# VHH binders against q9xw16: the designs that were tried, part 2

Target 1, 132 residues: q9xw16
Amino acid sequence: MSGWNAYIDTMTAAAPSIKRCAIVGAADGSVWARTEADNVFKASEEELKTFVALFNDVTQVPAKGADIEGVHYVVPRTEESLIFGKKENTGFFAVKTKSAVLIAVYEGPNEVAAQVRKAVESMQTYLNNAGY

## First folded at step 33 (VHH)

Design dd1
Fold by ESMFold2, look of step 33:
Structure dd1 (fold): chain B 132 residues (1-132), chain A 124 residues (1-124)
Amino acid sequence: as target 1 above (132 residues)
Amino acid sequence: EVQLVESGGGLVQPGGSLTLSCAASGFTFSRYALAWYRQAPGKKRELVALIWRGGEDNYMDSVKGRFTISRDNAKNSVYLQMNSLRAEDTAVYYCAAGYPPPAPPPLPSEYDYWGQGTLVTVSS
């Protein structure tokens, strides 16, 4: 999987507060790459299938929240291709491209969230421009 | 044993059409991205078309509007409909399968399985 591992590395380098992240197929939640070793991203394929389907109607997500890695997050806001989840001092950003969903789970105060969002949105733009 | 077997190649006149088929076995076909590559004499093997497991497709610019990739998961097959053929399309065409899909750029080294190829000759 060497090509997709480079994208994982780029996102984690851009925002060190990212503890775990993954690139998954937008159609079915299949894992194309994820953080490994000491910080394994552990969401199941079933959970990811449900998660990526949230992008079919993001307007309904704030009322329900979202689950990733067995953790339930409050979703304070969404945009057409972005879901932000929050739980205490942790959170996630997920963005959808043409073919994939990028998920980054982070820890830290609100100031950290902006750099995490920037990292995933920069990659979203790059992949969309490449037709992905 | 994993197999990808291409068929449908042959000799065709400029402006003509061919349909290439690739039958797969030995792996869970529906989980894989499928692609057609081609290699002309003295040239590197190059991507022609790629289709994701969800049905989205991508084409090299020179074949857009002329070629159509499709897949049939029930038959474990991927197809390339080639229309308006030109002499420059002459090549051996290979099917390939990869999981996860190759990242951009989709380098040949990132695919898991390759077929043996089928020759397409476009000549008067």
Scores: ipSAE 0.092, ipTM 0.492, lowest interface PAE 4.0, mean pLDDT 87
Fold by OpenDDE, fold request of step 35:
Structure dd1 (fold): chain B 132 residues (1-132), chain A 124 residues (1-124)
Amino acid sequence: as target 1 above (132 residues)
Amino acid sequence: EVQLVESGGGLVQPGGSLTLSCAASGFTFSRYALAWYRQAPGKKRELVALIWRGGEDNYMDSVKGRFTISRDNAKNSVYLQMNSLRAEDTAVYYCAAGYPPPAPPPLPSEYDYWGQGTLVTVSS
């Protein structure tokens, strides 16, 4: 196990609504760590390569949405280092650091989204402070 | 056989410059994060600079603005340009490669491969 598994555990513990999550390289979508066992994060590296590239121009993402694990999400809006999407009772938050993209896929009512966002943004802040 | 071989170390005066090189072989170089560590006498090995696969980099505070890490995947090499050298930069410098990249705080055990080191001495 890589040291990044602990970060996966931290995020999933911080937001119980997170079903799957992954930490991937911002440059190419390579998977550094992901949820496994019963909640395997299933996105391929090819898909992740496309996903992380969305951060090159986030302004275009709301118009086309985003795909994760073969699921198409509506993206209401984006921020410079934040892409989030919704589909029915599911959604995702993805935040970018200098070197990584953190992706959390959640399930539940819209009310759980705030906790999920907080979890990934907290990790983002920590990594930013560490120079990552 | 995997090899990381450092070169470029030597004696330099304070304020001087030096470029370290690390030539790698035996593994898919472009996949790995690369790092320079250093160990001074009586001190623990410390991370100096890290460069990820995408070219993003990170530095220890004391070398920011003075040191630059870079990589050349075509040459399977990583470099450390050291400017404005100080006496406290004296150490054995090691290159390392790891995949996935080390998680913070980065630990030497998170790297897959290490070089044997090259000595840098900054002295008048």
Scores: ipSAE 0.882, ipTM 0.932, lowest interface PAE 0.5, mean pLDDT 96
Fold by OpenDDE, look of step 33:
Structure dd1 (fold): chain B 132 residues (1-132), chain A 124 residues (1-124)
Amino acid sequence: as target 1 above (132 residues)
Amino acid sequence: EVQLVESGGGLVQPGGSLTLSCAASGFTFSRYALAWYRQAPGKKRELVALIWRGGEDNYMDSVKGRFTISRDNAKNSVYLQMNSLRAEDTAVYYCAAGYPPPAPPPLPSEYDYWGQGTLVTVSS
C-alpha cells in the first residue's frame, strides 16, 4: 500500500460525508492513492489527466464544468488552487498542492460541504508546508 | 534489468561545486519520481532532494539554495547540482526511483529502485 493511503484515511475521517477520495499527481493525474472497498474512487487515469489540467486555467472551468467518475458537475466558481462542483445532493472538492491534487467526492446536503472543504484544505496546507 | 548508476562524486574543497548524475535503465523512467539520498559515516540515510514526474522539486532544508535536482527524461537521467559545498555534505550519494512517489515523510522503503551510490568528500 502506498503511504498516501494514510492521507486518504485522514481526509475521510475528518469529513464523514466524503464518499470517495483520491490523491493524484498534479502533472498527469496518476493515482497515488484512492478510497477502495465499498467506496472505490472510479475515475480513470485519462479522466484524471483531463481533470488536473483544469488547474492550468481555472477561470474557464465554471463555463465548462468538470467531470469526475463519469459524472458531470456544475462548477459555480473556482479559486487558484481549488475547484469544486455540485450535482444535486452530491459534489466534489479538489485542491492542488505543489505536486498533487486531492479530490473528495461527497454526498449530502449543502451544509456538509463546508466540512469537506475544510478537510481537503487542511490536508492541502499540511502538504504544502511539507513541500509537496 | 533495472539499473541506476550514479557518477560525478569525488573530492572537493569547501565552497566548491559538483554535479552528480544518475543514469537509469530497465524501467519507464518518465513515470517515476526521482530522489537523491545521502548517507554519511555513522549516520542514517537521508533525503536530499526529490523531483516528481512533472518537474516539481523538494529539498531538505540544509541544502536549499545550494543544491538543484533536475531530470532529463530523454536521457533517463537525474542530476544533482551541488554548489557551496560544506564539510557536512560529505557522504555517499544515492539516486532512487519510486512510483507512486513517496508520501511525506518519504521513507527509503517507498522507493522501487536504488543506485549503488557515489562518494562525495568535502575537505580542505
Scores: ipSAE 0.813, ipTM 0.900, lowest interface PAE 0.6, mean pLDDT 96
Fold by ESMFold2, last read:
Structure dd1 (fold): chain B 132 residues (1-132), chain A 124 residues (1-124)
Amino acid sequence: as target 1 above (132 residues)
Amino acid sequence: EVQLVESGGGLVQPGGSLTLSCAASGFTFSRYALAWYRQAPGKKRELVALIWRGGEDNYMDSVKGRFTISRDNAKNSVYLQMNSLRAEDTAVYYCAAGYPPPAPPPLPSEYDYWGQGTLVTVSS
């Protein structure tokens, strides 16, 4: 079994408002690990391939938004390696490492969003330092 | 049908050099992380070097600066250039491939494919 499942568990434990998350390959959107069972992260690999390609030019993403799990999100801001999406009471943070994209889908208000961002960025830093 | 075939092992003097090669077939080589592991008698198999598809590499401390991992996606091959060899480098060296890349730490159980190994002996 892949040791990436432990990384999924670490992120969901760090920010309980995360309802679903995934670690996917930055080059092709292939799923390395995701939340499963009753909270399955339900994006197709075709959708994920399109999603990770957004990081090729994050400056264009606010104009078009982003789709994940068949849901369209408004993207109010991006940073070099981060995309933040919003729809009503839900949102996502996605961060890019050298080799992967970490995606966390959450529910709740703005203070919850800060916890989610911190959880994914902490993992981003850890993976980058490990060469991933 | 997947094959990983190591070659280039042999007997070498301390301070000498060897290049190990691993030829791969039966899978999309460019998608895989490639690694060299080694196993000395009575010891557990240990990571020597790992290279991901973007050229990022990682080495065990004792070989850093002496060994270089590289890959040639056009030839479906991964290489280990070993310089300044020491008696402690004596082992069977194994080629391994994994996709997705093994999560840190890269445990042997997370690789999809293994070669049969090539023996490197460093002695006078």
Scores: ipSAE 0.175, ipTM 0.525, lowest interface PAE 3.6, mean pLDDT 87
Fold by OpenDDE, fold request of step 35:
Structure dd1 (fold): chain B 132 residues (1-132), chain A 124 residues (1-124)
Amino acid sequence: as target 1 above (132 residues)
Amino acid sequence: EVQLVESGGGLVQPGGSLTLSCAASGFTFSRYALAWYRQAPGKKRELVALIWRGGEDNYMDSVKGRFTISRDNAKNSVYLQMNSLRAEDTAVYYCAAGYPPPAPPPLPSEYDYWGQGTLVTVSS
């Protein structure tokens, strides 16, 4: 277990609708920490490598969507350091820092999305302030 | 066998420059985050600079604008260019490697490998 597990715990605690979560390297998608046990974040590093590369040009992502854990999500829109997707009653938020990408996959009604976004963006802000 | 060997330390006058090198072997260098730490006499070891696998970097505030960390994966080496050196920069400098990268605040225990250190003395 790495020190990043605490960050996973913080995000999942902040938004109970988060089912799975991961912190990965922005450069290569390497997994630094992820939810485990009954809520294992299952994306492979190869898939994550592709995913984190989406941040190189987020403007193209809505047209093609995004895949996480073998699931294809519709991406309504993107921001410079934010990619979020939806699929039925599930979705994800992914935010990028200088060195990391934080990914949270959630399940629930659309109303829970705001809390999930807040959780990952709060962590993003913290890490940015720490120089990460 | 894993090895991290620092070099380039020495005596330098205030305002001077020095380049530290750390040569690594025995592990997949390119996968690791690399860091320079320093420890002055009677003080705790502190992070000076960190460079991630992708080349992103971070510095302690007191060295920003003066120090530059860089890596050469082909040479399995990490460097610390130190400019405008001050007396307060006097310390033993250590290179470290960690995978995954350390989480903030970074702890020495989050690194897998450490060098033996090289002494940098800034004095008139």
Scores: ipSAE 0.878, ipTM 0.931, lowest interface PAE 0.5, mean pLDDT 96
Fold by OpenDDE, last read:
Structure dd1 (fold): chain B 132 residues (1-132), chain A 124 residues (1-124)
Amino acid sequence: as target 1 above (132 residues)
Amino acid sequence: EVQLVESGGGLVQPGGSLTLSCAASGFTFSRYALAWYRQAPGKKRELVALIWRGGEDNYMDSVKGRFTISRDNAKNSVYLQMNSLRAEDTAVYYCAAGYPPPAPPPLPSEYDYWGQGTLVTVSS
Protein backbone atom coordinates (compact mmCIF):
# COMPACT_ATOMS: atom_id res chain seq x y z
CA MET B 1 0.00 0.00 0.00
CA SER B 2 1.42 3.39 0.94
CA GLY B 3 4.67 4.10 2.70
CA TRP B 4 2.63 4.55 5.84
CA ASN B 5 1.91 0.86 6.02
CA ALA B 6 5.40 0.35 7.37
CA TYR B 7 4.51 2.63 10.24
CA ILE B 8 1.44 0.56 10.96
CA ASP B 9 3.64 -2.52 11.07
CA THR B 10 6.09 -0.82 13.39
CA MET B 11 3.41 0.14 15.89
CA THR B 12 1.73 -3.25 15.86
CA ALA B 13 5.07 -4.96 16.31
CA ALA B 14 5.94 -2.72 19.24
CA ALA B 15 2.73 -3.55 21.07
CA PRO B 16 1.25 -6.97 20.41
CA SER B 17 -1.95 -5.98 22.19
CA ILE B 18 -2.76 -3.60 19.38
CA LYS B 19 -5.47 -5.27 17.38
CA ARG B 20 -6.15 -2.57 14.87
CA CYS B 21 -4.64 0.77 14.04
CA ALA B 22 -4.69 3.52 11.50
CA ILE B 23 -2.82 6.59 10.41
CA VAL B 24 -5.11 9.31 9.20
CA GLY B 25 -4.92 12.92 8.17
CA ALA B 26 -5.31 15.23 11.12
CA ALA B 27 -7.25 17.73 9.09
CA ASP B 28 -9.94 15.51 7.66
CA GLY B 29 -9.58 11.95 8.88
CA SER B 30 -8.55 10.64 5.49
CA VAL B 31 -7.00 7.22 5.82
CA TRP B 32 -3.34 7.04 4.90
CA ALA B 33 -2.87 3.51 6.21
CA ARG B 34 -4.70 1.02 8.36
CA THR B 35 -4.49 -2.54 9.51
CA GLU B 36 -6.27 -4.84 7.11
CA ALA B 37 -7.09 -8.47 6.49
CA ASP B 38 -7.83 -10.29 9.75
CA ASN B 39 -7.39 -7.13 11.77
CA VAL B 40 -9.05 -4.61 9.55
CA PHE B 41 -9.53 -1.18 11.05
CA LYS B 42 -13.16 -0.55 10.24
CA ALA B 43 -13.73 3.09 11.00
CA SER B 44 -15.19 4.97 8.09
CA GLU B 45 -13.68 8.18 6.89
CA GLU B 46 -16.80 9.96 8.02
CA GLU B 47 -16.36 8.64 11.52
CA LEU B 48 -12.69 9.48 11.41
CA LYS B 49 -13.47 12.99 10.32
CA THR B 50 -15.50 13.38 13.47
CA PHE B 51 -12.84 11.72 15.57
CA VAL B 52 -9.92 13.84 14.46
CA ALA B 53 -12.02 16.93 15.07
CA LEU B 54 -11.99 16.04 18.76
CA PHE B 55 -8.44 17.31 18.84
CA ASN B 56 -9.74 20.80 18.16
CA ASP B 57 -10.84 20.89 21.79
CA VAL B 58 -9.68 17.88 23.74
CA THR B 59 -10.94 19.32 27.02
CA GLN B 60 -14.49 18.46 26.08
CA VAL B 61 -13.82 14.87 25.12
CA PRO B 62 -13.89 13.30 28.60
CA ALA B 63 -17.40 14.55 29.12
CA LYS B 64 -18.75 12.92 26.00
CA GLY B 65 -16.34 10.08 25.24
CA ALA B 66 -15.15 9.04 21.80
CA ASP B 67 -16.36 6.66 19.14
CA ILE B 68 -14.14 4.45 17.02
CA GLU B 69 -15.39 1.72 14.73
CA GLY B 70 -18.87 2.19 16.09
CA VAL B 71 -17.70 1.53 19.63
CA HIS B 72 -18.14 4.12 22.35
CA TYR B 73 -15.22 4.54 24.72
CA VAL B 74 -15.01 6.33 28.01
CA VAL B 75 -12.27 8.91 27.93
CA PRO B 76 -10.84 9.41 31.41
CA ARG B 77 -8.72 12.38 30.43
CA THR B 78 -6.99 13.97 27.51
CA GLU B 79 -3.83 15.81 26.69
CA GLU B 80 -3.27 18.37 24.00
CA SER B 81 -2.21 15.76 21.48
CA LEU B 82 -3.47 12.60 23.16
CA ILE B 83 -6.90 11.06 23.45
CA PHE B 84 -7.33 7.66 25.00
CA GLY B 85 -10.35 5.64 25.92
CA LYS B 86 -11.42 2.47 27.63
CA LYS B 87 -14.19 -0.02 27.31
CA GLU B 88 -14.06 -3.20 29.33
CA ASN B 89 -10.94 -5.08 28.26
CA THR B 90 -10.40 -2.85 25.25
CA GLY B 91 -9.24 0.67 24.63
CA PHE B 92 -7.57 3.01 22.26
CA PHE B 93 -4.80 5.54 22.11
CA ALA B 94 -4.84 8.33 19.61
CA VAL B 95 -2.02 10.80 19.21
CA LYS B 96 -1.83 13.80 16.98
CA THR B 97 1.12 15.13 15.05
CA LYS B 98 1.27 18.17 12.84
CA SER B 99 -0.36 16.39 9.95
CA ALA B 100 -1.55 13.03 11.22
CA VAL B 101 -3.51 11.22 13.85
CA LEU B 102 -2.33 7.80 14.89
CA ILE B 103 -5.00 5.53 16.32
CA ALA B 104 -4.35 2.21 18.01
CA VAL B 105 -7.11 -0.01 19.31
CA TYR B 106 -5.99 -2.62 21.78
CA GLU B 107 -7.43 -5.57 23.65
CA GLY B 108 -6.23 -7.01 26.92
CA PRO B 109 -5.90 -6.34 30.62
CA ASN B 110 -5.24 -2.81 31.77
CA GLU B 111 -1.55 -3.63 32.12
CA VAL B 112 -1.08 -3.72 28.36
CA ALA B 113 -2.20 -0.13 27.96
CA ALA B 114 1.18 1.27 28.90
CA GLN B 115 2.91 -0.59 26.11
CA VAL B 116 0.34 0.51 23.58
CA ARG B 117 0.70 4.11 24.65
CA LYS B 118 4.44 3.87 24.38
CA ALA B 119 4.18 2.48 20.88
CA VAL B 120 2.00 5.26 19.54
CA GLU B 121 3.84 8.00 21.40
CA SER B 122 7.15 6.72 20.12
CA MET B 123 5.82 6.97 16.62
CA GLN B 124 4.44 10.40 17.39
CA THR B 125 7.85 11.53 18.54
CA TYR B 126 9.51 10.16 15.44
CA LEU B 127 7.05 11.89 13.17
CA ASN B 128 7.31 15.13 15.09
CA ASN B 129 11.06 15.06 14.74
CA ALA B 130 10.62 14.49 11.04
CA GLY B 131 8.35 17.50 10.81
CA TYR B 132 5.19 15.52 10.24
CA GLU A 1 -4.70 14.10 -18.93
CA VAL A 2 -2.86 15.03 -15.77
CA GLN A 3 -0.61 18.05 -15.94
CA LEU A 4 1.53 19.94 -13.50
CA VAL A 5 3.07 23.03 -14.98
CA GLU A 6 5.60 25.07 -13.07
CA SER A 7 6.24 28.72 -13.74
CA GLY A 8 7.99 31.69 -12.22
CA GLY A 9 11.55 30.51 -12.46
CA GLY A 10 14.31 32.75 -13.70
CA LEU A 11 17.45 34.62 -12.85
CA VAL A 12 17.56 36.50 -9.58
CA GLN A 13 20.28 38.14 -7.53
CA PRO A 14 21.29 36.90 -4.11
CA GLY A 15 18.94 38.26 -1.49
CA GLY A 16 16.19 38.54 -4.04
CA SER A 17 12.76 37.00 -4.05
CA LEU A 18 10.88 34.80 -6.43
CA THR A 19 7.49 33.13 -6.45
CA LEU A 20 7.03 29.82 -8.17
CA SER A 21 3.65 28.60 -9.26
CA CYS A 22 2.43 25.19 -10.22
CA ALA A 23 -0.84 24.82 -12.04
CA ALA A 24 -2.42 21.41 -11.92
CA SER A 25 -5.14 19.80 -13.96
CA GLY A 26 -6.61 16.41 -14.63
CA PHE A 27 -7.01 15.19 -11.05
CA THR A 28 -8.77 16.07 -7.80
CA PHE A 29 -6.26 18.62 -6.62
CA SER A 30 -7.68 19.22 -3.16
CA ARG A 31 -7.21 15.59 -2.23
CA TYR A 32 -3.47 15.58 -2.71
CA ALA A 33 -0.47 16.61 -0.73
CA LEU A 34 1.71 18.94 -2.70
CA ALA A 35 5.44 19.39 -2.68
CA TRP A 36 8.24 21.36 -4.18
CA TYR A 37 11.44 19.56 -4.96
CA ARG A 38 14.64 20.91 -6.39
CA GLN A 39 17.62 19.45 -8.12
CA ALA A 40 20.88 21.26 -8.56
CA PRO A 41 23.41 20.17 -11.16
CA GLY A 42 25.19 17.06 -10.05
CA LYS A 43 23.08 16.77 -6.91
CA LYS A 44 20.22 14.58 -5.82
CA ARG A 45 16.67 15.81 -6.08
CA GLU A 46 15.62 16.98 -2.64
CA LEU A 47 12.39 17.94 -0.94
CA VAL A 48 12.12 21.66 -0.37
CA ALA A 49 8.63 22.01 1.02
CA LEU A 50 5.54 19.92 1.55
CA ILE A 51 1.98 21.01 2.19
CA TRP A 52 -0.69 18.58 3.26
CA ARG A 53 -4.33 18.69 2.34
CA GLY A 54 -5.17 20.51 5.53
CA GLY A 55 -2.64 23.22 4.91
CA GLU A 56 -0.01 21.99 7.31
CA ASP A 57 3.46 22.36 5.91
CA ASN A 58 7.02 21.19 6.29
CA TYR A 59 10.31 22.52 5.01
CA MET A 60 13.87 21.45 4.61
CA ASP A 61 16.01 23.11 7.24
CA SER A 62 17.99 25.31 4.90
CA VAL A 63 14.91 27.10 3.61
CA LYS A 64 12.99 27.52 6.86
CA GLY A 65 12.12 31.12 7.43
CA ARG A 66 12.87 31.98 3.82
CA PHE A 67 10.49 29.86 1.78
CA THR A 68 6.75 29.51 2.12
CA ILE A 69 4.64 26.88 0.44
CA SER A 70 0.95 27.53 -0.06
CA ARG A 71 -1.92 26.12 -2.02
CA ASP A 72 -5.06 27.44 -3.64
CA ASN A 73 -7.48 24.65 -4.24
CA ALA A 74 -9.85 26.89 -6.12
CA LYS A 75 -7.13 27.53 -8.65
CA ASN A 76 -5.64 24.06 -8.51
CA SER A 77 -2.32 25.68 -7.78
CA VAL A 78 0.57 25.40 -5.38
CA TYR A 79 3.08 28.14 -4.79
CA LEU A 80 6.53 28.57 -3.39
CA GLN A 81 7.45 32.00 -2.17
CA MET A 82 11.20 32.22 -1.99
CA ASN A 83 12.79 35.09 -0.12
CA SER A 84 16.39 35.87 0.73
CA LEU A 85 17.56 33.65 -2.08
CA ARG A 86 21.08 32.29 -2.00
CA ALA A 87 23.38 30.92 -4.64
CA GLU A 88 22.89 27.44 -3.23
CA ASP A 89 19.18 27.72 -3.99
CA THR A 90 20.02 27.49 -7.68
CA ALA A 91 18.26 24.45 -9.07
CA VAL A 92 15.46 23.17 -11.19
CA TYR A 93 12.35 23.26 -9.05
CA TYR A 94 9.64 20.66 -9.48
CA CYS A 95 6.15 20.49 -8.12
CA ALA A 96 4.68 17.14 -7.20
CA ALA A 97 1.37 15.77 -6.01
CA GLY A 98 0.74 12.65 -4.02
CA TYR A 99 -2.04 10.80 -2.26
CA PRO A 100 -1.77 9.68 0.36
CA PRO A 101 0.90 12.08 1.52
CA PRO A 102 4.39 10.66 1.38
CA ALA A 103 5.65 9.00 4.53
CA PRO A 104 8.96 10.04 6.00
CA PRO A 105 11.48 9.98 4.64
CA PRO A 106 9.59 11.12 1.60
CA LEU A 107 10.59 9.49 -1.65
CA PRO A 108 9.97 10.82 -5.11
CA SER A 109 8.34 7.51 -5.97
CA GLU A 110 5.60 8.24 -3.46
CA TYR A 111 4.24 11.03 -5.58
CA ASP A 112 1.73 10.36 -8.27
CA TYR A 113 2.40 13.32 -10.50
CA TRP A 114 5.34 15.56 -11.31
CA GLY A 115 5.87 18.74 -13.22
CA GLN A 116 8.60 19.28 -15.77
CA GLY A 117 10.38 21.79 -13.60
CA THR A 118 11.35 25.43 -13.71
CA LEU A 119 14.88 26.71 -13.44
CA VAL A 120 15.82 29.10 -10.67
CA THR A 121 19.24 30.68 -10.94
CA VAL A 122 20.55 32.79 -8.10
CA SER A 123 23.61 34.68 -9.22
CA SER A 124 25.13 38.11 -8.96
Scores: ipSAE 0.881, ipTM 0.932, lowest interface PAE 0.5, mean pLDDT 96
Fold by ESMFold2, fold request of step 35:
Structure dd1 (fold): chain B 132 residues (1-132), chain A 124 residues (1-124)
Amino acid sequence: as target 1 above (132 residues)
Amino acid sequence: EVQLVESGGGLVQPGGSLTLSCAASGFTFSRYALAWYRQAPGKKRELVALIWRGGEDNYMDSVKGRFTISRDNAKNSVYLQMNSLRAEDTAVYYCAAGYPPPAPPPLPSEYDYWGQGTLVTVSS
């Protein structure tokens, strides 16, 4: 029970359309915290190791997409430290800091995506400024 | 029994160098984040450097470029190479281990294990 659970709570509170999220180590995908209970973030360790490695070269991600929780997402675009994935009425935003990757999976129409992105990028900025 | 044992402290001149070592036993060392903290007289214990299981490191601003944290999982040891030492670096230095790595701010209460400390005095 680390202080990372508070960061999970902060992101889910900031964007109610976030259904599941996690904070994982950028080097190996190890889970530092995730949503639990009724909304368990259920990606496997092997899947998360593959997922965080996408940030090693984000330019290749749009061509191949990304998998999280056994779901394949189309990746319409990336930025140096951000991957956006979409499938039907669901999507994810993932952002990388120096030591971590923040992943938020949401449901809803395109109107909610901006709030989700803002929530994860605000946390990214905070962690980067703290040296994380 | 878990142990973290610091060594390598001592008296050194300004501009000098020291290497601190911390030998660990009683837990799966390679799984843990490792850190050096220091506590100067009259001050709170503060983070000096943190090294993650994946090798990423983090330093307080005042030691960046002068101090280097490293780990040797085969020897269950973490090190702090201190160069260009200044009088303000005088403190007791503590080794700490935590899993998962402590969230910011990395409060001393979030580490699982602590050493007893080694004194570094930087004085002419």
Scores: ipSAE 0.110, ipTM 0.490, lowest interface PAE 4.0, mean pLDDT 88

Design dd1
Fold by OpenDDE, last read:
Structure dd1 (fold): chain B 132 residues (1-132), chain A 124 residues (1-124)
Amino acid sequence: as target 1 above (132 residues)
Amino acid sequence: EVQLVESGGGLVQPGGSLTLSCAASGFTFSRYALAWYRQAPGKKRELVALIWRGGEDNYMDSVKGRFTISRDNAKNSVYLQMNSLRAEDTAVYYCAAGYPPPAPPPLPSEYDYWGQGTLVTVSS
């Protein structure tokens, strides 16, 4: 296990509605760490490569949505380093740092989304401060 | 057989410049994050610069603006351009490779491969 597993644990602990989580390379979508056991993050490297490339022009993402783990999500809006999507009672938040993309997939009512966002953005801030 | 071989070290005056090279072999170089570490006499080994697979980089505060890490995947090499050298930059410099990239704070144990080091001495 890599040191990134601790970061996965931190994010999942911060937001109980997070079902699956991954930390991947921003350049290529390579998986550095992910949730395992009963909640394995299952996105392929090819899918992740496509996903992280969305950050090259986030303004186009709402028009086409985003795919994670074979699931298509509607993306209401984006920010420069933030992509989030929704599908029924599920959704995801993805934030980008200099070197990484953090992805959290959650399940629950819309009210849980704020906590999930806070969890991933807190991690983003920490990594940014560390130069990552 | 995996090898990392540093070169370019030597004696330089304060304010001078030096370029270190690290030639790698025996593994898929392009998949790895690469780093330069240094160890001064009586001090702990410390991270100087890190470069990820995508070319993104990170530096220790004391070398920002003076040092530049770069990689050439075609040559299986990583470089450290050192400008405006100071006496406190004197150390043995090591190159390292790791996958996945080290998590902060980066630990030497997170790297898979290490070079033998090259000595840089900054002195009048």
Scores: ipSAE 0.880, ipTM 0.931, lowest interface PAE 0.5, mean pLDDT 96
Fold by ESMFold2, last read:
Structure dd1 (fold): chain B 132 residues (1-132), chain A 124 residues (1-124)
Amino acid sequence: as target 1 above (132 residues)
Amino acid sequence: EVQLVESGGGLVQPGGSLTLSCAASGFTFSRYALAWYRQAPGKKRELVALIWRGGEDNYMDSVKGRFTISRDNAKNSVYLQMNSLRAEDTAVYYCAAGYPPPAPPPLPSEYDYWGQGTLVTVSS
């Protein structure tokens, strides 16, 4: 069992609207940690490999959207290290660090999206400063 | 059985260089993050450098610019090139492997496998 589970807990505590999240390797989508049990983050490693590769050219992502857990999201916003996806009353934020991609899938109206973004970006900053 | 075997340690003058090697067997090397730790007498074991399975690396501040970690998946080996050595670098150096890579802070207890260590002494 990895020490990354504490990081999952920190993000979900910081933004309670996060229902599922994962920390995956940026190079290959390998799962370092994810929410489990009744809130399992269900993406396969094959799906995650495709997902993290979106960060290779974020400018193309709005045109094609993104898939996580077999669900297709429209992507209204990207930045060099951030992808924001939406589907109805749900969405995700994903951010890339030096070594990892942090993915948070949330539920709720747009008012909660800022809290979710802040939670993942705070962790992104912490990990980058730690060399990860 | 899993083995990590360090080599390349020895006595070196300040300002000198050494290359440490760690040969691995008994597990799927390419899946693992690899690290070098060191432990000086009377001190805690501390991270020196870590390299992810995709080749990304990081270093403790005191060795940045002087040490380089690298891996060769075909040879199941990880290396530490140590340049501009100082007396404070004197320690036993340990190779470690973990999957997934240990979270920060990357505590020694979070690695799956450890080598037996190789001694590096930097002295005039």
Scores: ipSAE 0.173, ipTM 0.548, lowest interface PAE 3.6, mean pLDDT 88
Fold by ESMFold2, last read:
Structure dd1 (fold): chain B 132 residues (1-132), chain A 124 residues (1-124)
Amino acid sequence: as target 1 above (132 residues)
Amino acid sequence: EVQLVESGGGLVQPGGSLTLSCAASGFTFSRYALAWYRQAPGKKRELVALIWRGGEDNYMDSVKGRFTISRDNAKNSVYLQMNSLRAEDTAVYYCAAGYPPPAPPPLPSEYDYWGQGTLVTVSS
């Protein structure tokens, strides 16, 4: 029912290794859209509120790691508006726009991770240019 | 019942200022994105400004730097401060609310609630 579902579809089409993703409000972690059906993005609102607050100071995140969907990830690197998390054969990229955080959870090796990062950053740029 | 009630419209000289207000009731205001749209005669409604629940805002290019959207969750109200008004700003201005916020492009059909409109005329 949300026009944000098309944006979920765009990101997953651009990087097929994305297994689950969501678009959430940057201020409070409220879910605007997420993958559903067989690949439900399962993070709670409480967890998402904590997660988006990591962008308040990304330099502290590598020391702490990050939790999403009840899973703890090590965070090898961050940038001003990007958090990369890794656990075993899976990982995530999260990017912040003016109003939202885009979260993509993927599976596969580092070659796949670059594709996932490109997909979320392309959407980040588009939304920022649209004032979102 | 849900209501969005605009006020503050009127006749104003070019270069003048107006503040539009929209008072909301019947829904959890703090969860909604709020927007001002406008419609001039013979034109489609167009987004003027949008404000998220976290205070982030977005403006159409022609009003950027002249208009300011703001919200007061305690008063269930959203405002549009319009400065440096021009004849091209003449329109009926509508308040709208949506949750989640409409995705770009923010189509009018994606808002849950609309007000009745308030007329702003910019003329000598």
Scores: ipSAE 0.179, ipTM 0.556, lowest interface PAE 3.4, mean pLDDT 88
Fold by OpenDDE, fold request of step 35:
Structure dd1 (fold): chain B 132 residues (1-132), chain A 124 residues (1-124)
Amino acid sequence: as target 1 above (132 residues)
Amino acid sequence: EVQLVESGGGLVQPGGSLTLSCAASGFTFSRYALAWYRQAPGKKRELVALIWRGGEDNYMDSVKGRFTISRDNAKNSVYLQMNSLRAEDTAVYYCAAGYPPPAPPPLPSEYDYWGQGTLVTVSS
């Protein structure tokens, strides 16, 4: 098992609404770790390659949306290192560090989004401080 | 057969510069994160610099601004440019390769392959 699995566990524990998570390479979308078993993160590497490239210019993402695991999300918000997607009672937060993109897919009412964001941003901050 | 071979070590005066090279073979080099570690006498092996597949890099605090890690996938090589060398930089330097990249805090056991090391001695 990759050492990154512990980070997956930490994120999922921090926000119960998170159903699936992945940590991927920011450069190419290669999967370093992901949720498995009953909650498998199913995005292909080809899809992830396209997804991580969105961070090259996040300003265009709200207009076209983003795809994760074959699902198209509306993107209500982007920041330099953050993409927020939403679809019905589901959504995702993706945050970028120097070397990685953290993706958390969640399910629940709008109120749970704040907790999910906090979880992924907390991890982002930790990794940034570690130089990752 | 997998092989990592370091070169470029030697004796240098404080304030001097040195470039280490690591030539790799036997695996898909471009897919791996690459690192330089060092081990001084009586001390534990410590991470000096890490470079991910995309070229992003990380350094230990004491070498920031002085050392630069780089990679050449076409040559299956990783380099460590060391400037403004200090006596405390004296150590055996090792190159390592790992996939996926090691998670923080990175441990030597998280790397798949290691070189034999090259000695760098900084003294007046």
Scores: ipSAE 0.873, ipTM 0.929, lowest interface PAE 0.5, mean pLDDT 96
Fold by ESMFold2, fold request of step 35:
Structure dd1 (fold): chain B 132 residues (1-132), chain A 124 residues (1-124)
Amino acid sequence: as target 1 above (132 residues)
Amino acid sequence: EVQLVESGGGLVQPGGSLTLSCAASGFTFSRYALAWYRQAPGKKRELVALIWRGGEDNYMDSVKGRFTISRDNAKNSVYLQMNSLRAEDTAVYYCAAGYPPPAPPPLPSEYDYWGQGTLVTVSS
């Protein structure tokens, strides 16, 4: 659809445990691309605007958690440009680039989390180097 | 009806300056990324500068430091200030609007709207 769909495909191929993901604008949470069809990423623009604003001060996020797709996650770890959330056997990694936030929701045990993180951070680095 | 109308092109001496304007109508301007492209005779259309809705900008290497893109959402307008002009800057300059912003590489086919262009000639 948009050229961003190829980036969605790259992330899901790099980490098959990713079940849903999206690329959204860092300023307003607008959806540039997302997984579709049977695995639709179902966050509203209002929810995403609130979510991307968490990157304004990631140090406060572990105390309050994060909501994506109407699901509340505990946030055991953040870094300046990364938020990691967990709920039961699912979780997410979100990373911020210059202009976007990449969100990947995965299923599986904690052992797959490193692969998911690597997939989104590799894309983060590529986009930052391209000025995005 | 969507319109993007460029103005400000003309003949200028090397080392001179021009300001291009692009007035937009028919869409929600403030949500779109805006860009200037240029096309010299016999060459492919190439990105000159891109400005996002939040004001972040990107430039091609050959114009960096000489050209400045800016936008005024209240006037639905995007501008290109061109300084230290050179003969190789001679081209038709087009404004374009896209939502979401085109993914890298930003291909002309990924923009939603294009203007008709304004000619810039840099010659002695």
Scores: ipSAE 0.171, ipTM 0.551, lowest interface PAE 3.6, mean pLDDT 88

